# VH-VL binders against o27280: the designs that were tried, part 56

Target 1, 266 residues: o27280
Amino acid sequence: MDSMNVPEVLEIKRIVEESESVKTFIFSWDFRREVRPGQFVMVWDFRDEKPMSVSLIDPVRSEIGISIRRVGEFTDRVHGLSEGDLLGIRGPYGRGFELMGRDILLVGGGIGMAPLAALADEATARGMRVDALVAARTADELLFLDRLEAAGVNISTCTDDGSCGFKGFAHERLLTLEENHDMAAVCGPEPMMFQVMRILDERDVPAQLSLERYMKCAVGICGQCCLDDTGFRVCAEGPVFWSQELSRVREFGRYRRDPAGRRVPW

## First folded at step 19 (VH-VL)

Design Bg15
Fold by ESMFold2, look of step 19:
Structure Bg15 (fold): chain C 266 residues (1-266), chain A 119 residues (1-119), chain B 107 residues (1-107)
Amino acid sequence: as target 1 above (266 residues)
Amino acid sequence: QVQLVQSGAEVKKPGSSVKVSCKASGGTFRTYGISWVRQAPGQGLEWMGRIIPRTGRARYAQKFQGRVTITADKSTSTAYMELSSLRSEDTAVYYCARDDQYEGNFDIWGQGTAVTVSS
Amino acid sequence: DIQMTQSPSSLSASVGDRVTITCRASQSINNYLSWYQQKPGKAPKLLIYAASSLQSGVPSRFSGSGSGTDFTLTITSLQPEDFATYYCQQSDDTPRTFGQGTKVEIK
């Protein structure tokens, strides 16, 4: 049987409490199944299955970490689990981030910081200079700050309410930052990513952005994760796209789709 | 730079309780945990339990379950350890230590609080 | 609980000596192993984490090695400030546990 497309039942080895609403679940992982920053997994709680970000990739310890925000019935059940409990994991899936140059900028909003934390670890391990702009609604929702600092990342923060760092949105803070980067990686709420993408394009900074869409198969067969204008499948051609690929997509940053495919505002 | 500053030494009678404080100076706990480790005179180090101040969730070594309570106050950046039903064998120096949730090591330690239990 | 056994329990050494301390876990802990130095009346100080990573501000004469169950702390060219008790600690599983300690004394 193809273990990539069937959930492997794994024991939760450790739970890291990132915030009141976000936990990272750490599992032993056989790295013959390679994992790249920006790829995702499908998490199965024996009732439902949802895509989740990989935020820790540690081949030395043979571990991965999966960060999950509590936002509904499925994630409430998963957050109620303890170390030693079981989850099904299938994947990884999708196209991850590509590193280039020596000086990179990460822009993360909320849980979108999860795949960027994994990328930061890889970039710093390569000896690259990493700047991160970490955004949230409040100081208590800023994710991965301690881990990023320990990795040698230069951090700027912004919060909607001003409780930590710059008061305002990520793109507003970005306008006040130096423009000396070889590339950028962006993940967060789609309206934020659209605004950030425009600024980075104006600055001629190559940017990769990680998108979320409704998923079922995760391997590109069912078409549930397709983008309007290109036919791109987020689970197969993405979730990470270059800004140039997204510039062809009218829906990006403008609306979302419900599970039935209907347009709804962000 | 964050430092952990603990409350002063205490002398207690058997059967009583002690509550030791651990205040972060020069910062906050952020996502770090605070662990409590004790050391009896001339002996090694023994982990008692840990709290994650951001969430208020604590875990305890089985040996101390039911006798120790670890709490934290985010607004004052202070953690507390209370040990009840004291016995003479609880005579020790009690340390708080900053606990990395990923590594599980202790990179910053308080200065220690000597607790003496005697009749 | 994972038991951590250190060897030797004590040793005498002179300034300039190479000192080696070993630590054995009762089961594999991968590289979830840290080393601490403790001087009398003082709190422990982290030296090495992840078995071999040197903590910031720690002199390069300290080094750690090992993985799985067997770990070593090495001090090259022992200095007067290195006379202390050394502890290993595992963090692979709860509860966190320490070795019994190795006292390094002036010969």
Scores: ipSAE 0.821, ipTM 0.912, lowest interface PAE 0.8, mean pLDDT 89
Fold by OpenDDE, fold request of step 23:
Structure Bg15 (fold): chain C 266 residues (1-266), chain A 119 residues (1-119), chain B 107 residues (1-107)
Amino acid sequence: as target 1 above (266 residues)
Amino acid sequence: QVQLVQSGAEVKKPGSSVKVSCKASGGTFRTYGISWVRQAPGQGLEWMGRIIPRTGRARYAQKFQGRVTITADKSTSTAYMELSSLRSEDTAVYYCARDDQYEGNFDIWGQGTAVTVSS
Amino acid sequence: DIQMTQSPSSLSASVGDRVTITCRASQSINNYLSWYQQKPGKAPKLLIYAASSLQSGVPSRFSGSGSGTDFTLTITSLQPEDFATYYCQQSDDTPRTFGQGTKVEIK
């Protein structure tokens, strides 16, 4: 019954068109309620509610940005909204990323770049060197490149079709990069994250990875986002996990639970 | 470095249409928008509209709604502004400018296209 | 629409002078304010964005301040190449709107 668990009705201040399938919605935010990169919020369109990553955190302007990929009925409705329209937002929830060291590597795929973009802003503001490996299926699906460049991030891109940067997957591109970092933050398709984590572990680079699971309550009660064996709740103990934690999660990179609780392979 | 190069000067009669092009060289539009801003002789700057080439979605100032059409071709990195039902008051220099979606500023400008509407 | 009002409309100054131009928004625009310089026959050039951030390549003698409704562009020591017309522009809402301009002339 914490006030943070009641959706606050907020006006969409601005909409940034990131790609054909991704929009970032900007909201005024009271930063007495702290939010960290890697945390998520529950977005309510007064019909349904879905967890979404915070991709922009701007205490100066008192604004946050939520990036949403168009993937189903809920997101279709949200993408139909305009500036000035209303949404319900509750949160933030979950464990965010922790920054350490001087050099950080960000590895993101698709919409997974959303929390990493926010993390990049924080890291650069702290004077850290930030390298980002940004992956997507095609050039037009690469997200946040201009924003990252403006922040001083060194970017490497890879696309499945080779339309931009390295032709191939993120883990393949990572293998071609010899430089090590003090830490890494990873977010994207779980098969990608699984391969990237393995490489980073072999290189003894501490890594944090943000998982995606079906969420219902977002407050660690319903158990829909529980990971097998460990009992980790993605909404409470995550969504950001250390690689050492994920090494204990048998299902990681192999399968997930669907809304009905059925085991579904990646 | 990215540059915006616009089409040449136009002389048009009242009631006709004009279409101005804006080509990006040295790079692509990526996530940036392209805004069109005009400036009448001896006057200030007036925003007409914007397109996000990546998505093809455009927004217009109400003043020009129904008369202006902004389009973009990603394959050629070119944006277009077409203004119809031209009037003498439309005589101006028309600029395209790269539009930062987050900041809303215009960091790169075309050289401008003079459009003269006269009988 | 958000109205932007600059002051003064014109001013005369000498090389080395401190020049201050103000811009007022009809409503709060947070820090979504940019400043441009335009010389005759040329396109505008971005100087400041986010009210106080200096655009890359712009001399440090240019600075911006303010938030909400009142903003200021300052040139600490006017140089010969700085005689031009300056515009403020809000980006908090659509349509984007500009101030009427401030012409900085040689005294």
Scores: ipSAE 0.934, ipTM 0.962, lowest interface PAE 0.5, mean pLDDT 96
Fold by ESMFold2, fold request of step 23:
Structure Bg15 (fold): chain C 266 residues (1-266), chain A 119 residues (1-119), chain B 107 residues (1-107)
Amino acid sequence: as target 1 above (266 residues)
Amino acid sequence: QVQLVQSGAEVKKPGSSVKVSCKASGGTFRTYGISWVRQAPGQGLEWMGRIIPRTGRARYAQKFQGRVTITADKSTSTAYMELSSLRSEDTAVYYCARDDQYEGNFDIWGQGTAVTVSS
Amino acid sequence: DIQMTQSPSSLSASVGDRVTITCRASQSINNYLSWYQQKPGKAPKLLIYAASSLQSGVPSRFSGSGSGTDFTLTITSLQPEDFATYYCQQSDDTPRTFGQGTKVEIK
């Protein structure tokens, strides 16, 4: 309904300091609006509105958590807020991850671990065996390690600078991991996801990957989140796609489009 | 695995300050906070404040605001609590505890530091 | 501040007894409730978190229940090592606050 696409003003209940650059903002949430791992929300600070990952889905406590990396003016303003301050939230939007089988591999780069942390909670609650490959540039940017460990997730780490775990890229670490998963879920920098997808395809592991594109409406009508060649709208048919869906998308891993419609390299 | 080791007992005069250390061994703080909780003789537990060592941000119970300073040195995996303008009522055992940011509970505790404030 | 009230303040029990300790919050705290055990001269030890989740390494004779404002810690069959003081603690709001404690003594 049109009223459900208007931002609801919610109070920040708690702020979790995930890293020097990432905070998770926790809100009370009415779960009549169901939320699935991999869906996103539009966060409104009363001046601008941006899509953000849901990283915590807790129906028992009636809470959701939204993880936000400080990367610009909007996120700087949001990071300056305190518990008790207000934000507008609309959503959730998009298609989330689907779980299948008994053994799942998560591959996350940077803030891309946010939706995967929510997925890990659901997978472990269902009794699945969960392996996570958590990647970042440095050790201090590895996200959700303590939370994943507490949930019983088997963690492998890699960092570009070698400060924690394997030194190198996520796809390089993936080549050294056990090949016994029923599915994979991947979220992070698109070049990383492209390389990871290739390896998973060679191994015949069904994979779901979460894309990021510029969004304005978030409900599929403005066309800002469309992918070349297929017409897929990231906010409606995605952000989570199966690897076979992405095989028809020429831009994946090669370029993206800015708000003006221009090609921009990754 | 991880243990929190605190500095030794102290005897202080009223009006002075005390600084208690809390060092993590067998690991680092990672994303956990470090809370400080005190216990006066024969009394219950009282939360004083918390720091998140990764970010350096601290919060304090209103009762202690202005008298307590909690800091951390990430490179040495050590947190500190300094309580100023000591009074005899501050005589207590002071504990540091590992603080889960999501749960808000304390799963690992230091051994405690007895602080006695007397003339 | 959220006030946490424990009952009883003290009790005497024998080995093998079933012991029940209650904790009441001055407002709803959902399940943001933890239980600790403290022996004389020692630091507290976490037993239960999220009202009913057993901390790793804690014997299964300990259990927790409740939500909202009323919570219970139960020891099914009291052992000699269980004579201690027990505290509840809420973490729904700042400051974190503890109950006044329940001392479990040898009868």
Scores: ipSAE 0.814, ipTM 0.907, lowest interface PAE 0.7, mean pLDDT 90

Design Bg15
Fold by OpenDDE, last read:
Structure Bg15 (fold): chain C 266 residues (1-266), chain A 119 residues (1-119), chain B 107 residues (1-107)
Amino acid sequence: as target 1 above (266 residues)
Amino acid sequence: QVQLVQSGAEVKKPGSSVKVSCKASGGTFRTYGISWVRQAPGQGLEWMGRIIPRTGRARYAQKFQGRVTITADKSTSTAYMELSSLRSEDTAVYYCARDDQYEGNFDIWGQGTAVTVSS
Amino acid sequence: DIQMTQSPSSLSASVGDRVTITCRASQSINNYLSWYQQKPGKAPKLLIYAASSLQSGVPSRFSGSGSGTDFTLTITSLQPEDFATYYCQQSDDTPRTFGQGTKVEIK
């Protein structure tokens, strides 16, 4: 077995409080093991294991950041941890984002901004022009705005309640933006991504979207994250997919499978 | 541009408490924290604690643990530092500063609040 | 706690001089080191963060270097307005700690 599949027990170096429900955990990282925006790691709290996107990649400091939203028992436990506590990390896994062109549009919703924040750092470092549409339910749930601004990203915000920026959903805001980009990267609630992809396709903007599915092995063996009718494994062929690939995935934007393998509508 | 404006100078008796305010103008706190740093006359800088207004969670230096309370009101973009059981050695200028959670630096400072503790 | 030690505690220099201030951490702090300038009766002002990143609006004559435990603030050509006390600050661990300061006096 590849050594990357053995969890490394790492100390939480620092915790950044992104919002009431999101924390970023920072770890020392040996960058001989390369990690790309859009890839994920498996986080093990010695009781359970969950896939998490990398939201910070800092080769200068030899650090990575993992942003975790509090949504269940596992994440509740993790959110209860303090700096100096330990977690098991294995990976990275999956296909990350591919940067192309000069101008990139990022469309993120909620915790979906995590991998996009890392992508934004890379894109801006490469001299790309980065526009970001950041969506959340409320102003206090908008993530990474300060980081993005510091990186030189042009930000447009969207909130369900109108507490910040455009009142409405990301795809609605996108319809009001006329500028086209060389490519787009999208991550967030799947219904959002579905609508955003539709708009981008109509505009002939190449798009990559990061999917979320229940994962167990993360190595393409168990099949828990397999997409219906395609055989695509989110952990192996994804989680980042091109819009053309997702156009072949019937379940995209419609339903997912829960841990029991049952179809659950979005 | 964001500025931090603190409350005015205080003169207190030993054993009393002081509460200093720090209001942000020109914007919201967003993901930044607010740290409190004091400076005794002719001395260096001493970090007391920090609050993340967005979450309301605060951390304190051990030296002040149990004696300092840092709070924030997001609706008014104001942070507060309350120091109890004042001693003469607490005489200092108290600063609030915007705290970058990722960098840990203080890029914006209040003008300072002089607190004098004397009998 | 991480102790920060600056050197020298004070120095006197002339306008145009190259000034160097050092800061040593009691343990490695990576590049989590900031430099501040404080003038009498004023709040500190951030000059450098992440050991070598120049804060917006700060003159380019200021620069920072170092990583791990040893850090340096350099003023390439001292100006009259640079009379002040300078502090280093680590942000690798809590509590945040400052150096004792370096007072720069202009001859």
Scores: ipSAE 0.932, ipTM 0.962, lowest interface PAE 0.5, mean pLDDT 96
Fold by OpenDDE, fold request of step 20:
Structure Bg15 (fold): chain C 266 residues (1-266), chain A 119 residues (1-119), chain B 107 residues (1-107)
Amino acid sequence: as target 1 above (266 residues)
Amino acid sequence: QVQLVQSGAEVKKPGSSVKVSCKASGGTFRTYGISWVRQAPGQGLEWMGRIIPRTGRARYAQKFQGRVTITADKSTSTAYMELSSLRSEDTAVYYCARDDQYEGNFDIWGQGTAVTVSS
Amino acid sequence: DIQMTQSPSSLSASVGDRVTITCRASQSINNYLSWYQQKPGKAPKLLIYAASSLQSGVPSRFSGSGSGTDFTLTITSLQPEDFATYYCQQSDDTPRTFGQGTKVEIK
């Protein structure tokens, strides 16, 4: 239990170039430490530390993958690393996705597809039917399509510019799909998730959604990732929440707190 | 049903350069890479390098570093391999192959391009 | 670089025979091992990936096993179209490297 809070220095085994802005870093992993899709790890480059979702869980190879989008100084440094370089990793943390039923719908946008890709692998391994709605700004930003296809996932794509699949947003594409599922897992931009959740609720499809908030400790102590009114800590009670739980979170889909604690609208 | 179609056979003089093309039809590269593998007459397979067309980043075998350049044009779904300072030992069939970044296997191959270097 | 060594370099077999080809890596490559079939004048064809996963469209008579450093390709019942050269390839590290090949000939 205590060991999970100590960062392990791990060698980058491989780097997968997912897009111009996203790389997946592969590490050897001791699976005596169980990791579930939807959980996150804290990645330490010996200067700063950031939470990252696990996008690959491979017990056969004893490997995990962490997908990182280039968005700032920390991720710029990480993206400059090569195979054989070292990173500190501690975790996993948080509540992951729970699989239920036989048919699952995955709705992901951008880097939000990272935990969903891992979930897809688990679901397909269990013999579930998996449908995935993958959204991005452009075709070149669509993530994990080849992995999902190889896993037997039925893919529907959506791009803002119409360069691939449905032209528009994920919730708009979802409205055109009439098939219901036993459950849904959603991860991506919060405005997207908000709209998707609304549609799924109207259809009485149980949904789990993964939130992104600024995290510092990852152990539920500092409170930086607390959601207003509820006091939910994204690192402890989340990051995966049921739609019923998020219905109580007024800030969901509306605003977030920045590192200074200021309200920032979406 | 993606296929890789390569440019035609080349005959070159020592010291010259050759540029081979590899065009994907029936789809795009997506997240796959394109590797170049050559095979000298009666010999085995030798990996030269790889490019990820989606990002434009390439990696090379040390043996060919500085002498080989791999590029890609996403708009035309075409990858290129240019080998300079050709030697007689470079006489071989050159293959492009689709490279799975996760598995590292080559599941689709071009038909090969014969390059002959002779004085 | 990781060296891949196949055994044997060549073998003679008859239709219906069980054929086994081995590949050894100079260091552990987990299960990052693929097998290819190549016929004269043709490009290699992927048969097995991840040491034991059968590529789509490949007959079930082909199978792969092994992990770490020792790997095996097995053809349970050799067919006329199976006479070819077979290569193993590691994908654990760059550069990618191949075995020297095993030529399966008609007895």
Scores: ipSAE 0.933, ipTM 0.962, lowest interface PAE 0.5, mean pLDDT 96
Fold by OpenDDE, look of step 19:
Structure Bg15 (fold): chain C 266 residues (1-266), chain A 119 residues (1-119), chain B 107 residues (1-107)
Amino acid sequence: as target 1 above (266 residues)
Amino acid sequence: QVQLVQSGAEVKKPGSSVKVSCKASGGTFRTYGISWVRQAPGQGLEWMGRIIPRTGRARYAQKFQGRVTITADKSTSTAYMELSSLRSEDTAVYYCARDDQYEGNFDIWGQGTAVTVSS
Amino acid sequence: DIQMTQSPSSLSASVGDRVTITCRASQSINNYLSWYQQKPGKAPKLLIYAASSLQSGVPSRFSGSGSGTDFTLTITSLQPEDFATYYCQQSDDTPRTFGQGTKVEIK
């Protein structure tokens, strides 16, 4: 199958209810079209199109999973779908995570755990030791804990309200963990990622971070997802960036641009 | 370690309803579902339905649609199965089981609840 | 609904024997197949999931194989505690369905 920019209409095979606001949609996938953790797909509900991270990659079953958080009109419609319904999927796009070393730290917040869950599966399959710091506002919003445990991941949880694990933010919990890793992968709210990156840099831990920006074309031509000062296109040069790359991005952790191109604070 | 503990045996009249409880001890349901499976005397296993306690959404086997209601209380980590319009054929041991949403397997089972329907 | 057919319905074996149980699905279920052991008066116990993955705590003498429509549960050397009824279960579609069971009895 050609990885052209034409959406392939796929049937939803299964829906996993991750939380009240997050569902994972599972599709059959032709793995002649390779997909890597950290890459994204464009999901089309025949009215609108949005970029979504791949959270499950299963070549054995020829399946992928896309986790979607309910946050607006598009995702409201998608969350109303049932098994057997259809969606358009094009991609995958962007740069995914690279694995290196033996010990990896995953730091995820909310839906940011989606690409990290896929990465965890790959890392554990490769025999790597995986530690995951999973953060959310509340216990009921913590994602993929069961999958991660089943994969052999060592999990530490963090919740804003203290309903599960460490009470506080991910970067605060990270400060209490003194063990270093060969590399880290980070995905979640950008303010969280900004703080986490600073800590990891101080510890000389190579880190990759997955950014979220408004994307329209997903092929690096429209410029809607360009990062200030660098010209990096999140859809082409990202969404996964090394910490060294993001250190050059002034807007990182501070603001983003809305669909109209205006600066909006995090 | 999580365990599922079910309510005690029930004896019911035809036409009545039965409600069986399943409490998770040693932890919470997290993202797992709770499935209900019954087994008539000397027979095999029959899936009735499933609930995701975290979301409260339930799915049922067509055979039991309109007659079975599965609910859950997250605050008490307890799932419930209510079967109405009981018949003699509903005499069975009813099991709750932890349901992996990805694998679809049942890795933890309750001890079972015997329900006898007789006039 | 997906129909699951086990073979045989029952078998007699001795301690130390190699035991093989088969399960066939009415349509392809990929590897969404689990095996359970049930002893009299007890709840079923998960042995194998994803057709070939051994559940934690289950002895290595148990193994599963197969994909698509045909699946096999193997006990390499039957132990006294292995005399029980075994069930396969598909999880590819809803409703979840079980095989009719295979009773392994002592010879």
Scores: ipSAE 0.911, ipTM 0.947, lowest interface PAE 0.5, mean pLDDT 95

